# VH-VL binders against Chromatin structure-remodeling complex subunit rsc4 (rsc4), part 7

Target 1, 111 residues: Chromatin structure-remodeling complex subunit rsc4 (rsc4), of Schizosaccharomyces pombe (q09948r6to116)
Amino acid sequence: HNAPFDKTKFDEVLEALVGLKDNEGNPFDDIFEELPSKRYFPDYYQIIQKPICYKMMRNKAKTGKYLSMGDFYDDIRLMVSNAQTYNMPGSLVYECSVLIANTANSLESKD

## First folded at step 22 (VH-VL)

Design y3 (from n2 with heavy chain S106A)
Fold by ESMFold2, look of step 22:
Structure y3 (fold): chain C 111 residues (1-111), chain A 124 residues (1-124), chain B 107 residues (1-107)
Amino acid sequence: as target 1 above (111 residues)
Amino acid sequence: EVQLVESGGGLVKPGGSLRLSCAASGFTFDKYWMHWVRQAPGKGLEWVGHIKSQTHGGTTDYAAPVKGRFTISRDDSKNTLYLQMNSLKTEDTAVYYCAKRYRYGAGSYWFDPWGQGTLVTVSS
Amino acid sequence: SYELTQPLSVSVALGQTARITCSGDNIGSKYVHWYQQKPGQAPVLVIYYDSNRPSGIPERFSGSNSGNTATLTISRAQAGDEADYYCQVWDYSTAVVFGGGTKLTVL
């Protein structure tokens, strides 16, 4: 999406994603807030070429790194792709990433 | 580096009050739930309670022995967790740890990091 | 409420294998985490999700979980392994639960 970056819209989209709940009604934003710990998941960084998380997206917004809303939605898609590459279908993280993708795609279509 | 540092422990008489602080650094403090865990001298670990992030309602929950006497709060602008302890009993004598929950990959958590703890002694 | 039971103490001869059990109803359907705690120190995670080691934990530490028992195994026990060990479970159907702790003595 080519729309110019809009910090208010960025905040609205990110709040919607952070507010998502899994199929059991539990929040899962903690999984995507920061990158997986190298102490516990060092192989993540051998498998995933371009790690990204919500903390990094907030920093990019704060420092003017997003030129368009499309650039931001691309980072969401990257985060989803990373989750689906590292985790097996049916796992908690994989299925949570599907919810993120569906919500982000719906919101992007309304922009 | 992710770090938690407790302070405010000390000697207090039964029925007294004490306020513990936990200074956090190295992570997005306002986006995570925070916990207190205690350990009486020579005894096991006992969960005390937690406070949710504001995005999850900012609400608290407590173990039965402390419910109604202890209050957990947080100041996200200072990256600080608090434990207000009232109506203290000798059984509350313990090292108090603040701790951050962690998970990835599955729906089960552990604590990482832990603070180094602050000693509370409730004695005449 | 859900409870975890550990033996109060376990002794092991230097260089031998120690096994510390953590018993709970259907614990095999849960993920079990294990902490080591030395006197005057905060707990340190040694096993997470039943059988995984954090970076820096030697491979002689291992874990298993099935049925009603999870087990922490320490092969080639060293004097430095003498500590208290706690199992822990946590999910949204079960609040945070710690086992009572096991004192490992290396003889």
Scores: ipSAE 0.741, ipTM 0.908, lowest interface PAE 1.1, mean pLDDT 94
Fold by OpenDDE, fold request of step 25:
Structure y3 (fold): chain C 111 residues (1-111), chain A 124 residues (1-124), chain B 107 residues (1-107)
Amino acid sequence: as target 1 above (111 residues)
Amino acid sequence: EVQLVESGGGLVKPGGSLRLSCAASGFTFDKYWMHWVRQAPGKGLEWVGHIKSQTHGGTTDYAAPVKGRFTISRDDSKNTLYLQMNSLKTEDTAVYYCAKRYRYGAGSYWFDPWGQGTLVTVSS
Amino acid sequence: SYELTQPLSVSVALGQTARITCSGDNIGSKYVHWYQQKPGQAPVLVIYYDSNRPSGIPERFSGSNSGNTATLTISRAQAGDEADYYCQVWDYSTAVVFGGGTKLTVL
C-alpha cells in the first residue's frame, strides 16, 4: 500500500489489534506491548534480529517515522514473524500472533 | 528500568482510613495489571488485590479479608496505582507492596518488580 | 480456597544444598514462582514458571514441580542466601496464592 500514513487509521487498526482475544477469550495485547525482557528471555535477541512491539510502533507513529500505512503494516508483519520464529506452533504467543496477522491482513485489504 | 515506589503509609487508629499510592515508571503503565500485596510484621506475603489494565476491562478483585473495605484504583495519566483502605483493623497492620504483573506463557503470571513497600500501622 | 504449604524453616550448612518444598493439590498442573526476601527488603523473583531463572539469578538456584510438590533447590549455599522464600501460584478460585514462607538459615 502506498497510501500516506494516517494517524487516525493507525489508531483504528491498533485498537482493533489490541482488542483481540485469544482462543480462551482472554485479551493478550500486553504480550506484544513491549519487547520480551532480557531478564526472562536472554536468547530472544540472539534469534530475533529486528525486534518490534506495539510500544515501538506507537513511538514511530508519534515521531513521524511511518511514511505510509504500508510501513506500519510491515511492522505488524515483522512482529508476527518474530513471534512465530521464537515461539512454537501451538503456544499461546504463536496462536495470538496468528490472530494478529489475520486481523491485520483483513484491515489492510480494506484500506 | 522499571520502578515502583509506594507511599502514604503511617499510623492510623482502628476504624480510620488511609490511601496508599504507588508511583510507576520505566514501562507503559496503562497496559499492565497491577497488584497489592501486604506482609504483617513477622508474617508471610498476602495478596490484597489487583486491578486490570483498561484494555483488559479495568476490573478489580480483592482478597476476602479486605473485600468491601479496600478499593484499588489507578490513574494511568499519572502512572499511579492506589489503595484506598477504609474501616481499618489492627490486623491490617502490614507493609504494603505494589507489584507489576508479568507473563508470557499461558496459565499463570508472576510479580516483577516489587516496590520497596510502605508500612501501615493500625493501633489504638 | 487453594492453599500452598511450606515448611516454616530449613537449615543448611555453608556450601551444602538446601531444598524448600511447596505443597499444593495437584500443584504440578500449575506454574509455580519463587521469591526471595531478605530482612527489611522487598521480595525478589528467583524462579518463574517452575524452573526458569531470571537473568542475574545464580545457577545455584533451581526449581522443579511435579505431582503435589514444587521444590526450590539452592546448591552450594552461601551466607547471602539466608532469607525467607515464598512460593506463589495463580488459581482461578482465589487468584494469587502465596505459600506461608520458609525461613532458610545458613549455618
Scores: ipSAE 0.888, ipTM 0.949, lowest interface PAE 0.5, mean pLDDT 96
Fold by ESMFold2, fold request of step 25:
Structure y3 (fold): chain C 111 residues (1-111), chain A 124 residues (1-124), chain B 107 residues (1-107)
Amino acid sequence: as target 1 above (111 residues)
Amino acid sequence: EVQLVESGGGLVKPGGSLRLSCAASGFTFDKYWMHWVRQAPGKGLEWVGHIKSQTHGGTTDYAAPVKGRFTISRDDSKNTLYLQMNSLKTEDTAVYYCAKRYRYGAGSYWFDPWGQGTLVTVSS
Amino acid sequence: SYELTQPLSVSVALGQTARITCSGDNIGSKYVHWYQQKPGQAPVLVIYYDSNRPSGIPERFSGSNSGNTATLTISRAQAGDEADYYCQVWDYSTAVVFGGGTKLTVL
């Protein structure tokens, strides 16, 4: 939370998250890269008030919107919470979000 | 706006070669699988092959009729998908579409968007 | 390799219900997606995951999938529904499989 924003650390954390695989060895970064399509999932935007995805996080880093590493980790937690709010436990997206949370929490604790 | 624009189609003789391009915009191109789908005039849709994103291994797979003759590649720095077609046959005559894989939730996927297509005619 | 079969054509009277089938071995264990294609245009998704409609697709389009058959149903058919319709699945052995397509004619 308190550490100043560090673009190198941001890139390292995001690379680790993007590289995650589920228990069957399947990558899933594409699911979190962009927001769910309004064309297919319009109710997502009725349920989720603060959408966030990896593309948005990269843009915030590029434009200086992250003032601390904690701000970045807060966005990861928001993305995980959104996934777990919209999707049922046991679904692909929900379970993938658990893996993201575990990895992000581990990386944050090393700062 | 998410767009896919194919180019490079044209008339070619049997045994010849042609390279198609697909310019992508409006999405994080390097994070998604890209596909080629073709449609012979008056016929149905036929999957040609795909290339995975680099984070998914960057590998390709092809339908049997084109395996060994067609090569899919991508240049993520230019947001461009390619189809190199060698040893062309008259049966390869088709409109060639590029298409982006989309999924959310379940483990299956569909294509959105599609390009408008580029016509390849293989004839003597 | 996995294959999908569709009837070559289906006719429906204006205002009536059309049903377009997509047959495959145990297709009910797969998710089926449906595309509409009008002449000279790229395909447009009308049903995904068996029965869901993208935004902008009228509620008269519906889908079902069980056993060896998936069905696209178009109620109250309109002239603008005249098009080719394709089913699509992903299959471990074949990757992406399309049905052969069905020409819907609205009379």
Scores: ipSAE 0.324, ipTM 0.794, lowest interface PAE 2.7, mean pLDDT 92
Fold by OpenDDE, look of step 23:
Structure y3 (fold): chain C 111 residues (1-111), chain A 124 residues (1-124), chain B 107 residues (1-107)
Amino acid sequence: as target 1 above (111 residues)
Amino acid sequence: EVQLVESGGGLVKPGGSLRLSCAASGFTFDKYWMHWVRQAPGKGLEWVGHIKSQTHGGTTDYAAPVKGRFTISRDDSKNTLYLQMNSLKTEDTAVYYCAKRYRYGAGSYWFDPWGQGTLVTVSS
Amino acid sequence: SYELTQPLSVSVALGQTARITCSGDNIGSKYVHWYQQKPGQAPVLVIYYDSNRPSGIPERFSGSNSGNTATLTISRAQAGDEADYYCQVWDYSTAVVFGGGTKLTVL
């Protein structure tokens, strides 16, 4: 996607993703908001080379680091990839990442 | 660094009211459930209540001993958690801790970190 | 209401292994967390999710959970391990539940 970055669209997409619910009908809440804690997941950063989270994406949007919507969606894909790399299939985080991926793909295709 | 700092504790008479605050920093406060836990002098930890994130409706739950008297609220714009205590009793005397929930899977969470606590003394 | 039971006190000789139990009905089906509290200090997480150690917690600390009993094990006990230890679970009916706490004395 090569459309110029649109802060309004960014907010809409992010809101849609953050508003997703897991298979039990619960909001994701803090999942993906911040990077995994080094206190609990010290090996995460040995495995994942490019960690990314929603907080970071918001900061990038705020500071003008996204030049296109594609840049943002790439970060979403990276986040999903990271989640599915570190977490086991069937886990909460993994399943949530699948929902994010599907939703993001749908939204991007409509842009 | 995640930090929680309680304030507002002090001496109050039975039947009185007091509002505690917990200033949070170092994390996206509005995305996390927050809890209050108290500890009477020389006693164990006792859960007081929690408030969910706004995404979860911002609902609250309380331990039976404080239900109807205590109210937990939050101001996400100020990264602050509150505990309004009304109709205080002598048995409410305790150090009150605010604590951040960490979730690991559905239905599983612990507290980390804890604030340093603030002392509430209810005495005539 | 769901309840957790801990012994009031446990003693261990310096360098020996201490075991602190936390009993609850089918607690093995729950996730148990443990906190250490020293006098005048806030609780500190030492074990989460039955057997995991937060970064910074010595490997001497370990946890297990099965059946009706969760156990915090402190090997090679040091004087600095003297503290109160609390187990904690979440229960749908009771919400957050703490054990009564165990005072560990290092002799």
Scores: ipSAE 0.728, ipTM 0.916, lowest interface PAE 0.6, mean pLDDT 95
Fold by OpenDDE, look of step 22:
Structure y3 (fold): chain C 111 residues (1-111), chain A 124 residues (1-124), chain B 107 residues (1-107)
Amino acid sequence: as target 1 above (111 residues)
Amino acid sequence: EVQLVESGGGLVKPGGSLRLSCAASGFTFDKYWMHWVRQAPGKGLEWVGHIKSQTHGGTTDYAAPVKGRFTISRDDSKNTLYLQMNSLKTEDTAVYYCAKRYRYGAGSYWFDPWGQGTLVTVSS
Amino acid sequence: SYELTQPLSVSVALGQTARITCSGDNIGSKYVHWYQQKPGQAPVLVIYYDSNRPSGIPERFSGSNSGNTATLTISRAQAGDEADYYCQVWDYSTAVVFGGGTKLTVL
């Protein structure tokens, strides 16, 4: 939460999240690695006001934009929120976002 | 901008070997499956094979005509995809394209973008 | 192995509507993607997920998929639409599958 940003912890948490598997046992980190393409999802950016993805989070970590671990977890929550806003419940992306949220919450509580 | 640039094509004799490269940029290369697709002169598109991302196991699969002779690999540190072609046959003559897999969901995938292709000519 | 069948060629008069079919067993249960390829160029995606157009693709291009046939429809055909068109699916057992391609001629 209010703990200072820890790059080592960041890496551990991110590794845990990217290592998640869907209900069929398949990795899905690629879905959240980059923002949805404007080529295929032009309406995404009319709906989602604050797009965020793993790539952006890594960049923020690298450039010192995270002041606390809470800042990072907030971005995770934002990513989850965005996914659940744009995607239908029951869809793969939505369900994957739920897994991310649950895992992130669990990890944050142990910090 | 996502870009793929193939290189390494050329003239080779039957039974020879050749290694193609595909330089990727504009995306997190190591997170995506990459494919090779070829097209013989005046013919249609033919899937050659793919390599999964490391997170997805990094495994490969090949079309029957090239299995055992071709090897797909990747160097994520260099954002480069490779196609090692051994025991080349005249029927392997084709333009070889590298392509990025795209998905947003489950069940099906398409290619975007494609490289410009590199020509491999196998001839005596 | 899963197979996709396309007609070898289709002709359309300028300004008319062209329809290119892609047939496969229960293809309606799969997502079909379409690529346009002009001579000397790499394929370009024109339809994804049966009926979606990538940004930049004219609205004249549309797709449908049901039963055993997917169809790429090109309305108000222009000379620039003359190209080869390929349908493509993913299959669990066969991996990536392309149709044989259809040469569209604009008359």
Scores: ipSAE 0.813, ipTM 0.932, lowest interface PAE 0.6, mean pLDDT 95

Design y3 (from n2 with heavy chain S106A)
Fold by ESMFold2, fold request of step 25:
Structure y3 (fold): chain C 111 residues (1-111), chain A 124 residues (1-124), chain B 107 residues (1-107)
Amino acid sequence: as target 1 above (111 residues)
Amino acid sequence: EVQLVESGGGLVKPGGSLRLSCAASGFTFDKYWMHWVRQAPGKGLEWVGHIKSQTHGGTTDYAAPVKGRFTISRDDSKNTLYLQMNSLKTEDTAVYYCAKRYRYGAGSYWFDPWGQGTLVTVSS
Amino acid sequence: SYELTQPLSVSVALGQTARITCSGDNIGSKYVHWYQQKPGQAPVLVIYYDSNRPSGIPERFSGSNSGNTATLTISRAQAGDEADYYCQVWDYSTAVVFGGGTKLTVL
């Protein structure tokens, strides 16, 4: 989406994503808040070329790096694609990323 | 680097109170649950309790032996976790660790990092 | 409530293989994590998700989990492996459970 960046809409979308729960009713925002630990998942950084997480999205919003809402939604799509590249279908992280994608796509279409 | 540093341990008499602090750095402290784990001398690890992130309601939960006597709180503006211990008993003598839970890939968590611990001795 | 049982102690000769067990009802359906703890130090994770090693943990450390038993295996035991070892489970709830700990003695 080409709309100019709007910090209030950014906050609303991100809060909706952070508030998501998995199929067992558990929050899962911790998985996407920071990048996977290099201590435990060093191969993540060999496989994933453009890592992104919620912490980085907040920083980009704070420092004026998002020029449009589309730039922000592109980062959400990147985060989902990274999760689905690194993790197998059916895994917790993969399935959580599907929930993120569905919600983000719905919110983007309403703009 | 992700770090946790406990402080405030010491000698206290039964029935007394003590407040522990845990200074956090190197991660988004306000987005994670924080935990206290203790270890009595010569004994195993025992979970004490946790406090949720504010995003998850900021509520606390405690192990039965400390419930009603211990209070966990956090100050997200200072990246600091607290343990207020009241009505202390000799059984509360332990090294107290603060710890951050971590996961990726699956739903199970472990603790990383741990602080180095602070000793609380409850003795008459 | 869920409990994990570990032997109180295990002895191993230098260069031999040590096995430390962690028993629990259907523990094979859970992910098991293992910590090493030296005297006066905080626990250090050596195995996570049953069988994975953090960076810096040598390949001599391995783990398995099936049925009612998870096992930490330390091959080619060294004097520096002498420590207490704890297993731990955690699921999507806050119900963290530690084993009672096993003292590994390297003879």
Scores: ipSAE 0.698, ipTM 0.907, lowest interface PAE 1.3, mean pLDDT 94
Fold by OpenDDE, fold request of step 25:
Structure y3 (fold): chain C 111 residues (1-111), chain A 124 residues (1-124), chain B 107 residues (1-107)
Amino acid sequence: as target 1 above (111 residues)
Amino acid sequence: EVQLVESGGGLVKPGGSLRLSCAASGFTFDKYWMHWVRQAPGKGLEWVGHIKSQTHGGTTDYAAPVKGRFTISRDDSKNTLYLQMNSLKTEDTAVYYCAKRYRYGAGSYWFDPWGQGTLVTVSS
Amino acid sequence: SYELTQPLSVSVALGQTARITCSGDNIGSKYVHWYQQKPGQAPVLVIYYDSNRPSGIPERFSGSNSGNTATLTISRAQAGDEADYYCQVWDYSTAVVFGGGTKLTVL
């Protein structure tokens, strides 16, 4: 968590997360790629104070906003937290967020 | 703002070929499924086919009337969706729309937004 | 193949309530989406997941789905509501399925 930011490692971790499948065997990276649309979730931004998504993480990586790998994993944790705050337990998005969290934690421990 | 702009429509003879393009902007194009839907003059909406995102396998599926004649592809580096139409028939005459799939969960999905469409006229 | 059936046309007096049906075998077990299309324009989503309205769609638009019939309800009909309306589902066997469309006339 204190290791300097490594773009190669970032890409590997992100690829692993994007490659995850839900409990039915379906990919779900698109759910977390972009922020929820205000068109369909107008209350999202009233509830979630620090929205984050994969697209934003990639942009941060690209622009040198991550100083450490820990910074990146913190954003993953934030994304998971946001998903679990807005979505009900047992919902697809919630369950997918659990998978992301577990995988990210595993990868971080090996990092 | 998400935008889809179709192009490439025009007049073509039966048996001819035409390639439509859909230029996408305002979203991470390569992460989303894209669809083609057509509408014959004075008729209803008809699904043509889709192409999945690369991370979802990048596979395609087609409606029975166009299967074997139409091919959907994408160039993610150009944020562009394509519809290659071969062996065109008069009944293929329609406005062709590209549409972005949207979902936030399982079970189903809808289209939003739609492009403004491009007209393909197949006539001798 | 899975099919959706809509009435060809529905008429409603100004200020009254219009109901457009979409029938399909056990459609209540599917999510139904509705699109509005005005002449010369692209379709616009008005209802998704049976009963949800996208931001910007008036509350006059509502949807329900049960049994073999989904219904788009337009209360307090306005002249601007005159359009074609299409229901749509996803089916495992048929992929994307549209209804035949209903022309709503506001009298």
Scores: ipSAE 0.879, ipTM 0.946, lowest interface PAE 0.5, mean pLDDT 96
Fold by ESMFold2, fold request of step 25:
Structure y3 (fold): chain C 111 residues (1-111), chain A 124 residues (1-124), chain B 107 residues (1-107)
Amino acid sequence: as target 1 above (111 residues)
Amino acid sequence: EVQLVESGGGLVKPGGSLRLSCAASGFTFDKYWMHWVRQAPGKGLEWVGHIKSQTHGGTTDYAAPVKGRFTISRDDSKNTLYLQMNSLKTEDTAVYYCAKRYRYGAGSYWFDPWGQGTLVTVSS
Amino acid sequence: SYELTQPLSVSVALGQTARITCSGDNIGSKYVHWYQQKPGQAPVLVIYYDSNRPSGIPERFSGSNSGNTATLTISRAQAGDEADYYCQVWDYSTAVVFGGGTKLTVL
């Protein structure tokens, strides 16, 4: 929750998330690395008020924007919520976001 | 903003070697797989091979006509993709594109962006 | 390995509708992407996931995919639509498959 931000722990959590595989054993970190392209998904930015992705989380860590680990886990929850708002249940992105949420929740409970 | 720029094409004799480079900018190069696609004059697009991100093991795969002769590598510190071409044949004459795969909504990928291409001519 | 077949050429009169086909076994179970390529240029995506248009691609470009055939449709053909067109699929593995390409001429 209120644990101070720790760059080593941040890196460990992100490494665990980017290492996840979908139900067919395929990596899916590419989906969450950068925001959806405005060229292909302009409506994403009409629907999602606060976009966030792994690239942005790395930048926030690098520039001192996270005051606590809880702030970082809040961004992960935001990313998952965005994915589940924009995408239908059963879709690739939605189901991948469930895997992210499960892993992040488990890791947060150990902080 | 997102760019891929190939270089290193030229004229080479059969049996010769050539090294192509692809400079990348505007995206997290080290987190994505990179691909080479070629196009012989007047012909269609042909996938040449790829290299995975280091996170996914950094391994390569090649189309059958080039396997054993071509080597794909990357330097993530320079955001650069390479294609080393050895034992070149006249049928390797083509424009060579580097390309980045992209997806979001489903599991199927397309290429975006493509570089502008660099011409390799293999001729006596 | 999986193959995609396109006609070598298609002709269309100015202002009329062009249809370019891409045939493959059970292609309707796959997502199909389409590229336009003009001489001396890299391919440009015009349709993705069967039927969606990237920003900047006119509404007169459309796509469909069912059964064994995907189709790129260009309504109200203009001289600037003259180009080569490629369909593409991607299996869940690392391999990509392109169609052989279709030269569209606008008469």
Scores: ipSAE 0.635, ipTM 0.896, lowest interface PAE 1.5, mean pLDDT 93

